# VH-VL binders against o27280, part 22

Target 1, 266 residues: o27280
Amino acid sequence: MDSMNVPEVLEIKRIVEESESVKTFIFSWDFRREVRPGQFVMVWDFRDEKPMSVSLIDPVRSEIGISIRRVGEFTDRVHGLSEGDLLGIRGPYGRGFELMGRDILLVGGGIGMAPLAALADEATARGMRVDALVAARTADELLFLDRLEAAGVNISTCTDDGSCGFKGFAHERLLTLEENHDMAAVCGPEPMMFQVMRILDERDVPAQLSLERYMKCAVGICGQCCLDDTGFRVCAEGPVFWSQELSRVREFGRYRRDPAGRRVPW
Key: E = the ipSAE of ESMFold2; O = the ipSAE of OpenDDE; V2 = 0.75 times the mean of E and O plus 0.25 times the DockQ between their complexes.

## First folded at step 11 (VH-VL; framework fv_marstacimab)

Design u4 (at its last look DockQ between E and O 0.04; V2 from the best seeds 0.00; counts 0 for: pae E 9.2 > 2, placed apart)
Fold by ESMFold2, look of step 11:
Structure u4 (fold): chain C 266 residues (1-266), chain A 121 residues (1-121), chain B 112 residues (1-112)
Amino acid sequence: as target 1 above (266 residues)
Amino acid sequence: EVQLLESGGGLVQPGGSLRLSCAASGFTFSSYAMSWVRQAPGKGLEWVSAISGSGSSTYYADSVKGRFTISRDNSKNTLYLQMNSLRAEDTAVYYCARGSRWELLGYFDYWGQGTMVTVSS
Amino acid sequence: QSVLTQPPSVSGAPGQRVTISCTGSSSNIGTGYDVHWYQQLPGTAPKLLIYGNSNRPSGVPDRFSGSKSGTSASLAITGLQAEDEADYYCQSWDSSLRGYVVFGGGTKLTVL
């Protein structure tokens, strides 16, 4: 039987409380199953299964970390677990980020910093210079700042309420930052990513953006993760897309779909 | 109330060494980047060095690189500047300045009163 | 050859408006880095006056304002008062010197 579609039941080795609403769950991982920043896994709590981004990739310690924001029934149950408890993990799936050049800009909003934290670790390990714009509603929701600082990342922050860093939206802060980067990687609320993509396109900065859509199979067969007007499957052709690919996607930045498939405005 | 208190200044001969300290209170010291900024008599402000909140990253102006070492002890809420191979042009008031929370590309919201370093024969 | 250029002095009468310019280059203000301003009264340490181009810390009167455009920034003081007599410094970062802080040369404001 093909083990790609069967969750492996893994013990939670360690839990890191990243914020009041975000925890990182760490598991032992056999890296013969290669994992790249930007790929995702399906997390199974023995009742439901949801896609989650990989935030830590540590082949030296043989560990993988999955960051999960508490936003509903599934994530509430997972947040109630302790070290030693079990979760099912399928994957990894999807297309990860590609690194290019020597200078990279990361733009992350909220939990969107999770896959970007993994990418930052890889970029710094390759000797790249990494700038990160970390955005949230409030200072207490800014994620991974200690980890990014320790890795030598040049951090800029913004918060909606001005409690830390620039007061305003990520794209407004971006307008005040250096324009010259070899590439950018963007992940966060889709309205934020749309505005950031527009600025980066105008600056001719190659950008990769990570999207989230409703998923079921995670291998591209069921069609639940398709983007309107293109047929791109987030689980197969994404979740990481180049900005040029997304420029043809009308729904990007305009609306999302709930688990029932209904269009929901941003 | 945020307070920064520099000490360790004084008179030193060219080629000598001096160690400055800055005692911090009234805030979570380890969450803030810290800098040394100097001002020669009758002159403007010149940034000297910065250190991240954890101490993992350090930065130096070209004029002091290789001669000065910034460090911090977060358990003592103290910032340090080790100054070696001192020159006459290092004569200045040295200020301890608090950087922005988490950002190295920020501003200096609190300053100490400074400590005078005089380098002369 | 200061990286950020300020006029060495400006003056104004009480009640007037004065402006202090801060001119940089494409490697600092022109790259998009924020500009911050400090007031230094005689014999005292500098005090943050404006951060993030235009934001005032608590306790700074709204007659102080900052702006940034292109490679330049400006500090404006309206309703000039005798207590405003001080040295004023702009500050930014320079991308060519990554991790480097740059200050302007300073401007002495004289209230007549």
Scores: ipSAE 0.011, ipTM 0.552, lowest interface PAE 9.2, mean pLDDT 86
Fold by OpenDDE, look of step 11:
Structure u4 (fold): chain C 266 residues (1-266), chain A 121 residues (1-121), chain B 112 residues (1-112)
Amino acid sequence: as target 1 above (266 residues)
Amino acid sequence: EVQLLESGGGLVQPGGSLRLSCAASGFTFSSYAMSWVRQAPGKGLEWVSAISGSGSSTYYADSVKGRFTISRDNSKNTLYLQMNSLRAEDTAVYYCARGSRWELLGYFDYWGQGTMVTVSS
Amino acid sequence: QSVLTQPPSVSGAPGQRVTISCTGSSSNIGTGYDVHWYQQLPGTAPKLLIYGNSNRPSGVPDRFSGSKSGTSASLAITGLQAEDEADYYCQSWDSSLRGYVVFGGGTKLTVL
């Protein structure tokens, strides 16, 4: 077995409270093991294991950050941890984002901003102009705003209730924004991504989108994250897909499969 | 200091053509969407056209579609409005207005002083 | 006639509070698109007064305020001054077709 498939027990170096429901757990990282924005790791709390996106990649401090939203039993346990506690981390896995051009648009919803925040750091470090549309249900759920601002990212916010920025959905806000980006990276609720992709396609903006599916093995073996018709494995061929690839995925934006393999609507 | 200066206005016959220019200074011109907004004498404001910072995206009001063309030369910091098939109802003061770096159809934070276009026989 | 409806005129005495309404629909303000306000002094170009429903650009006194609710927006002017006599326009975006910038019909404010 490849060493990357064995969980490394790492100490939580630092915890950043991003919002009421989101924490970023910081770990020391050996960057001999490369990690790219858009890739994910499997987080093991010695009881269960879940895929989580990398939200911080800091080669200078030799740290990575994993942002986790409190949504269930596993995440409840993890959120109960303190600095100094241990977690098992294996990975990274999957295909990350590719950067191209000079101007990049990031469109993120909720916790979907996690991988995009990491991408923003890389893009700005490369001297790219980064515009970010950050969406959430409420102002309190907007993530990484200060971090993005500090990085020089041009931020537009969108909230369902209008408590911050544009009132409405990301795709609605996007309609009012310029169309001249060289590429876009999108991550968030799949219905949002679906609408955003449609608009970007109409604008001929190359787009990459990060999908979320139930992933068990993370190594393309179990098939739990397999997309209908295409056979794409989100953990292997994704989780980042080009819009052209997703155009072939019938279920995209329409339904997903639960852990039992049943189709469940978004 | 942000400055926008319109020119090219004048008297033209119905069916004629006119080209307006807007010279911009005091900011990175290519970073901002630009719009034309007109105001008929004694009337309200009417959005005419918008163009993205790069010039790759353009928008038009229905009243001018097919007749007007918005363009820009970022090397010259100049916005243009080519007006063809002019009509009497096109008579107005034409303002160039700066949008934002990103928001194409948002608000206009700077306006020129306008140039008068009169379409009359 | 205008997509956004404003009263043609409002008036007030110096020191008073006046409000200018801007009524839209579900395809513009009701959708959640921001409302912006412009002041146009006689014989001059419009000036941005309020952006993003309630934000004041630099140089705009705090006696000017904007708000939005439902399908309508409102501009409030407190401590009315003679220099406030002008035309005021609300502006938003309409989702019809590809989308358009839309203005209100304008409101002439007279200071008595």
Scores: ipSAE 0.066, ipTM 0.651, lowest interface PAE 3.2, mean pLDDT 92
ESMFold2 (binder alone), look of step 11: mean pLDDT 92; pTM 0.942

Design u5 (at its last look DockQ between E and O 0.01; V2 from the best seeds 0.00; counts 0 for: pae E 17.9 > 2, placed apart)
Fold by ESMFold2, look of step 11:
Structure u5 (fold): chain C 266 residues (1-266), chain A 121 residues (1-121), chain B 112 residues (1-112)
Amino acid sequence: as target 1 above (266 residues)
Amino acid sequence: EVQLLESGGGLVQPGGSLRLSCAASGFTFSKYAMSWVRQAPGKGLEWVSAISGSGSSTYYADSVKGRFTISRDNSKNTLYLQMNSLRAEDTAVYYCARGSRWELLGYFDYWGQGTMVTVSS
Amino acid sequence: QSVLTQPPSVSGAPGQRVTISCTGSSSNIGAGYDVHWYQQLPGTAPKLLIYGNSNRPSGVPDRFSGSKSGTSASLAITGLQAEDEADYYCQSYDYSLSGYVVFGGGTKLTVL
């Protein structure tokens, strides 16, 4: 059986406080296990296991970074850990983002900026022009701005409360931005992604969007991450989908599923 | 030692206004979300409002939205609740409560002793 | 009626074990939100007792424990003592509410 299916116990090498509610946990990583922006890992705290964003992919230093927002019991426990403590990591899993063209738009909401920060590093390293729309509820929640700036990314911001940049939603800000990108990559709250996808489709910009669904096995066997209509498994055929794939999915942007498979509003 | 000291309660007629204050000490006030929680006489706890550490995000219970305004002055380590259009059902002890540093939606680890607001004609 | 349901009262003799339930729904505890517990002694402000479903703050005796399963949570008190007589509240989040924060209706614990 492939090493991706068995958690490797790794020491937390460094912890970066990205905001009051988000930390990046950095681990040494053997890049014979290739990691692509948009893929996910399962993080095991020896009690429970959750899918998490990879936000840093650094083969030169042999490091990965995993950004985790404190939102509940599991993430409270992980946020209480220190450098030198252990976590289990299995993966990576899923389909990552594919780069194309020379001019790329990133649209990230909240913790959704984590995989996009990794993608931005790869895109700028390839010499691509990168524009990023970074969205959050408040200025305190805008993630990775210094890192994106240092990479040469052209940043636009929006916040729900107007504390930084445009006051309003990401899709409203997007309407004020240039329309001629070769592709877009989108990750964040599903309602935001739905609205952004509609605008990008009207502009004929190929878009890839990263979805989150409840996961148990992460390898496509259990069916817990399936989408309506198509039978797509987020852990196997995604989490990154092209916008035309998602346009066939009735549930996208309209509801989510809880761990029991029930439809619930966003 | 973390301390939260509420003030500004009192007797007011329906339709009136009050402003509550909460003086904070013993911690870096600006790093913590803060909440107001109330308790009507003989009743349970009811969350009223919350504000982020920077003051940029505010949240309200449906029962008070549009009538109450939460604010903070981080230079004075003070939380405020402006209560307008008061109703009899607003009669309660009002507690100042500190949220977790890392998460606005966490738990309330320190509470003041409360200030009584009575709305009666 | 609170969105989180607690029994209005519970009682036990000294030394016994008692439990206090906190029953929610799919829009709160069932959506994966943590449950926190507060103790309110007579005439005093509430005090954090359990956070993150099962964690005890410093100074809370280990005879207090919390758990969560499905749409419900439970506070257990073993070795019941007279000073445990208080009101107990659970607290979580409900995404159907504009402010999200919800408390249970409270449970009065009487030590016989």
Scores: ipSAE 0.000, ipTM 0.403, lowest interface PAE 17.9, mean pLDDT 84
Fold by OpenDDE, look of step 11:
Structure u5 (fold): chain C 266 residues (1-266), chain A 121 residues (1-121), chain B 112 residues (1-112)
Amino acid sequence: as target 1 above (266 residues)
Amino acid sequence: EVQLLESGGGLVQPGGSLRLSCAASGFTFSKYAMSWVRQAPGKGLEWVSAISGSGSSTYYADSVKGRFTISRDNSKNTLYLQMNSLRAEDTAVYYCARGSRWELLGYFDYWGQGTMVTVSS
Amino acid sequence: QSVLTQPPSVSGAPGQRVTISCTGSSSNIGAGYDVHWYQQLPGTAPKLLIYGNSNRPSGVPDRFSGSKSGTSASLAITGLQAEDEADYYCQSYDYSLSGYVVFGGGTKLTVL
């Protein structure tokens, strides 16, 4: 078995409270093991294991960050941890984002901003101009604003209730934004991504989108994250897909499969 | 230095046509939405039309829809406003304005000096 | 009639603080769209003064400030100077008007 498939027990170096429901857990990382924005790791709390996106990649401090939203039993346990506590981390896995051009658009919703924040750091470090549309239900759920601003990212906010920025959904706001980006990276609720992709396609903006599916093995073996018709495994061929690839995925933006394999609507 | 220079203004009869041009320099023209904003003598500012950086999206005020056409030639760094069926109420100084890099219909960070259009019999 | 409402005129003495209001509605400022401000000196083209509710472009003194709350925005000028005598316009976006850029009616500021 590849060493990357064995969980490494790591100490939580630092915890950043991003919002009421989101924490970023910081770990020391040996960057001999490459990690790219858009890739995910499997987080093991010695009871259960869940895929989580990498939200921070800091080769200067030799740290990575994993942002986790409190949404269930596993995440409840993890959110109960303190600095100095241990977690098992294996990975990274999956296909990350590719950067191209000079001007990049990031469109993120909720916790979907996690991988995009990491991508923003890389893009800005490369001297790219980064525009970010950050969407959330409410102002309090907007993530990484200060971090993005500090990185020189041009931010536009969107909230369902209008408590910050544009009142409405990301795709609605996008319709009023400049369309001349060289590429776009999108991550968030799949209905949002679906609408955003449509607009970007109409504008001929190359787009990459990060999908979320139930993943068990993370190594393309179990098939739990397999997309209908295409056979794409989100953990292996994804989670980042080009819009052209997703155009072939019938279920995209329409339904997903739960842990029991049942189709459940978005 | 960003520069916008309008031209093409003048005196025209009601029902006539006029084509305004705006020569842009000092920035990557194709990356910015552009707008026309007019100001009647002694009056306030009125947004007229906007066009996306690529030119694929155009927007018009109701007051000019069907009569005015905004276009751009990115190879020439030039913005145009074709004005047909001109009316007396179209009399104004017409400003070329650069939109923000981010928003199609956001703010205007640079303005030309304007060109006067007078519609009179 | 302008979608955004401004007072036709305001005045102040040198060194004083003046404020210019911009009142919108739920379909523009109240919808979360940003408010921008322009200064137009006599006989000149408008100049961007404030963007994104409260941001100053380079070259704009910090005595100019913008704010937004609810359906209204405000431009504040502290330490009023003679050179500040100009017309000021607020600007935003209204989704109910086929996606129009909307301006206020303008405010003439007189320095006494």
Scores: ipSAE 0.051, ipTM 0.594, lowest interface PAE 3.3, mean pLDDT 92
ESMFold2 (binder alone), look of step 11: mean pLDDT 92; pTM 0.944

## First folded at step 12 (VH-VL; framework fv_marstacimab)

Design v1 (at its last look DockQ between E and O 0.06; V2 from the best seeds 0.00; counts 0 for: pae E 6.4 > 2, placed apart)
Fold by ESMFold2, look of step 12:
Structure v1 (fold): chain C 266 residues (1-266), chain A 121 residues (1-121), chain B 112 residues (1-112)
Amino acid sequence: as target 1 above (266 residues)
Amino acid sequence: EVQLLESGGGLVQPGGSLRLSCAASGFTFSSYAMSWVRQAPGKGLEWVSAISGSGSSTYYADSVKGRFTISRDNSKNTLYLQMNSLRAEDTAVYYCARGSRWEYLGYFDYWGQGTMVTVSS
Amino acid sequence: QSVLTQPPSVSGAPGQRVTISCTGSSSNIGAGYDVHWYQQLPGTAPKLLIYGNSNRPSGVPDRFSGSKSGTSASLAITGLQAEDEADYYCQSYDSSLRGYVVFGGGTKLTVL
């Protein structure tokens, strides 16, 4: 590209501890750069750069929030930062969620609730009925419950160990829930999303799913975020896809890719 | 141990007002939705009203909309039902019932002993 | 009358099996909403007996069981005992009432 896409260095305004392993980092943001739920940013800690979903979009306070789970070296370093410390942010990038109808179902697993929390805020602000199925391994990992409740979202929960709500997987709980929604939005572990998509497709509920793939350039040039067989680039054509777009992708739900682009089983 | 104790019932004239309270203990009150459920003498259970854990969402049966107001004070672990414009048909035992944590379509796992409201001239 | 229909009474001899039906419609049980059951002993508050269609809370004997199919649910009691004499209520939600709680009319169980 002719113009260089460089990170803007921003001060961490506030840190919210969402769980033992997840923090939300809040920054002042100039909304001349519009941000939509489901879009992502590249977060730079001056050593490495990783894609992160936006979890809070607040034009009134001129703030965005980025929720980060501690899973490795980069996220460990970022979790060690304090209010007033600096991070670089590029973006936003990608295709966000589109809202349709009056009733929406959100299905989120773990950190996948982050972009869905932003979408829930927009949907409730439009006066939509929002049902959310929030899933995690254990109760302590359920994210954004107080925030969703305050927004008027109808919450159901499930945990693998049964410590809160339904004991079992998100798709198992979904089979027992009301099937009459105008659309659904899904984000979480890719195996979960595949099972949830199958159920929603059988019910003829239009669904949008947000995929995570390893990214480097974020503008679609390097090819690191490609899905096989289709050539879809998560950073350019996604990360949000309609279920019918994703049904043409053989890799979805079966494999992931490492930073070198190698196919690795889930 | 979870305990729910209703109070504030009594005899009241038609058109009068009454405020019921439910004192909660033994659990994190703010994490649970709460309901009022009533039972007229010799009759079945009738749901009256519900409130979310934070108090941000309230729901009412059609028979009480506009006359009853549910509220909670999470700092005092207390649920309230303000009943205005009372009618003879509101005569019932009123139960405080705890909803499921983080399940808007849940069940009522604990109930108080109830407080009697009699509306009679 | 109640959105969910229960028989007004059922009876059985000790040791027998009885069932209590809870019949709804496409706007409640038929819409996929869970069914819960409560036991109310004479002169006492209701007590949760079955939740989520078929789950028993701690302390409820396994001779109580619940099931749901189509627009209806059932509570089954095997090995009927004298202390089972009580009123039983089913409870669910109704989408035509925007998720309002609905109870069945109640069933008086008499142990002969």
Scores: ipSAE 0.053, ipTM 0.568, lowest interface PAE 6.4, mean pLDDT 86
Fold by OpenDDE, look of step 12:
Structure v1 (fold): chain C 266 residues (1-266), chain A 121 residues (1-121), chain B 112 residues (1-112)
Amino acid sequence: as target 1 above (266 residues)
Amino acid sequence: EVQLLESGGGLVQPGGSLRLSCAASGFTFSSYAMSWVRQAPGKGLEWVSAISGSGSSTYYADSVKGRFTISRDNSKNTLYLQMNSLRAEDTAVYYCARGSRWEYLGYFDYWGQGTMVTVSS
Amino acid sequence: QSVLTQPPSVSGAPGQRVTISCTGSSSNIGAGYDVHWYQQLPGTAPKLLIYGNSNRPSGVPDRFSGSKSGTSASLAITGLQAEDEADYYCQSYDSSLRGYVVFGGGTKLTVL
């Protein structure tokens, strides 16, 4: 194991409250260690370890950000931390997003906007036009809107309840948006991503999608995050996949495996 | 302050060509889709064409498709409309309009004062 | 013929409430597309009056309001003033026309 597989104990530099359930934890980062949007790190609270997407990459400030949604015991503990507290970070791991073309479409749902926010920063820095469809159940769950706006991203919002933007799901909103993009990046609930991918395929828009699976080792050895029937390991071959790759993944949009390895429907 | 200034209008014979320009200022031009909307004398508004912020996507009304070409030079903050094979029914004031965003649900939040195009023999 | 249908004219006395209807179909307003409204004073370019069905841009008085229901939208003007005399256009998009921008035929508002 190389040094990257040993958790580095880092001090929480800042905490940004993104929403009621989402916080971004910011750390000092040595950028001699390359990190790309779409990659993830393993966060260790000295009891348990969980994969988290990198949501901020700031070479100027020498910082990275990790956005964490409060969804269970681990994240509850992490959300209880304060600036100055310590976390173990190892990584980054996985395949990140690739940028191409002039116009990029981002489609994100909920916490799925985390890696896309980082991608948006890179894309805009490269002079790309970035359109972002930000989806959430309710207005208060929409993430990174101010940040995206500040970066020059064109934002379209949709909410399940219509409390902000288009009333409906992301794939429904997408049907009402400009269809000509050079590339798309998608991240969110898998049912959303599945529907969005179908639309993008029909529009002949190359798309990359970031999957979320239960990951334990992050180094492709435990097999916990293997995808049926391809054998793709989300932590090694992903988490970012091209739509063509995912088209071969039978379980995509249909089911996932729980920590016990059992099939559970979405 | 957002400003849009159209130019290039004038009198042209049927079958002729004309190129309209719209000079934009006061905003990041490349971040916005732009449109041309025309209004015949004493008539209502008609959408003519649109172009994405980067210029990679263009849209045309059926009435002008194949005859008109929308383009933009983001380095010059200028929108263009090349009009070929002009017809009498193309006579109108042509407005440059800034699109709100990339959405089909978009609106036009800023308009120029328009330039008059007259197609007559 | 415009894809969106507006009454050709409406009138009201100062201080009154007037409404301008915009009737679409299942392929535009009924399809969930937003309706926007423009005011065009005589001899001037159109000005955005209402966006997103009911939102007012900065500088637009609150006596202007928009609503949408079903396949139709409505612009309401309360406390009618002489300066409100203008042409009003609704605008949306039509999916049957590959998402083309569509305008109403316009309504001339006369203040009596």
Scores: ipSAE 0.074, ipTM 0.557, lowest interface PAE 4.5, mean pLDDT 92
ESMFold2 (binder alone), look of step 12: mean pLDDT 92; pTM 0.946

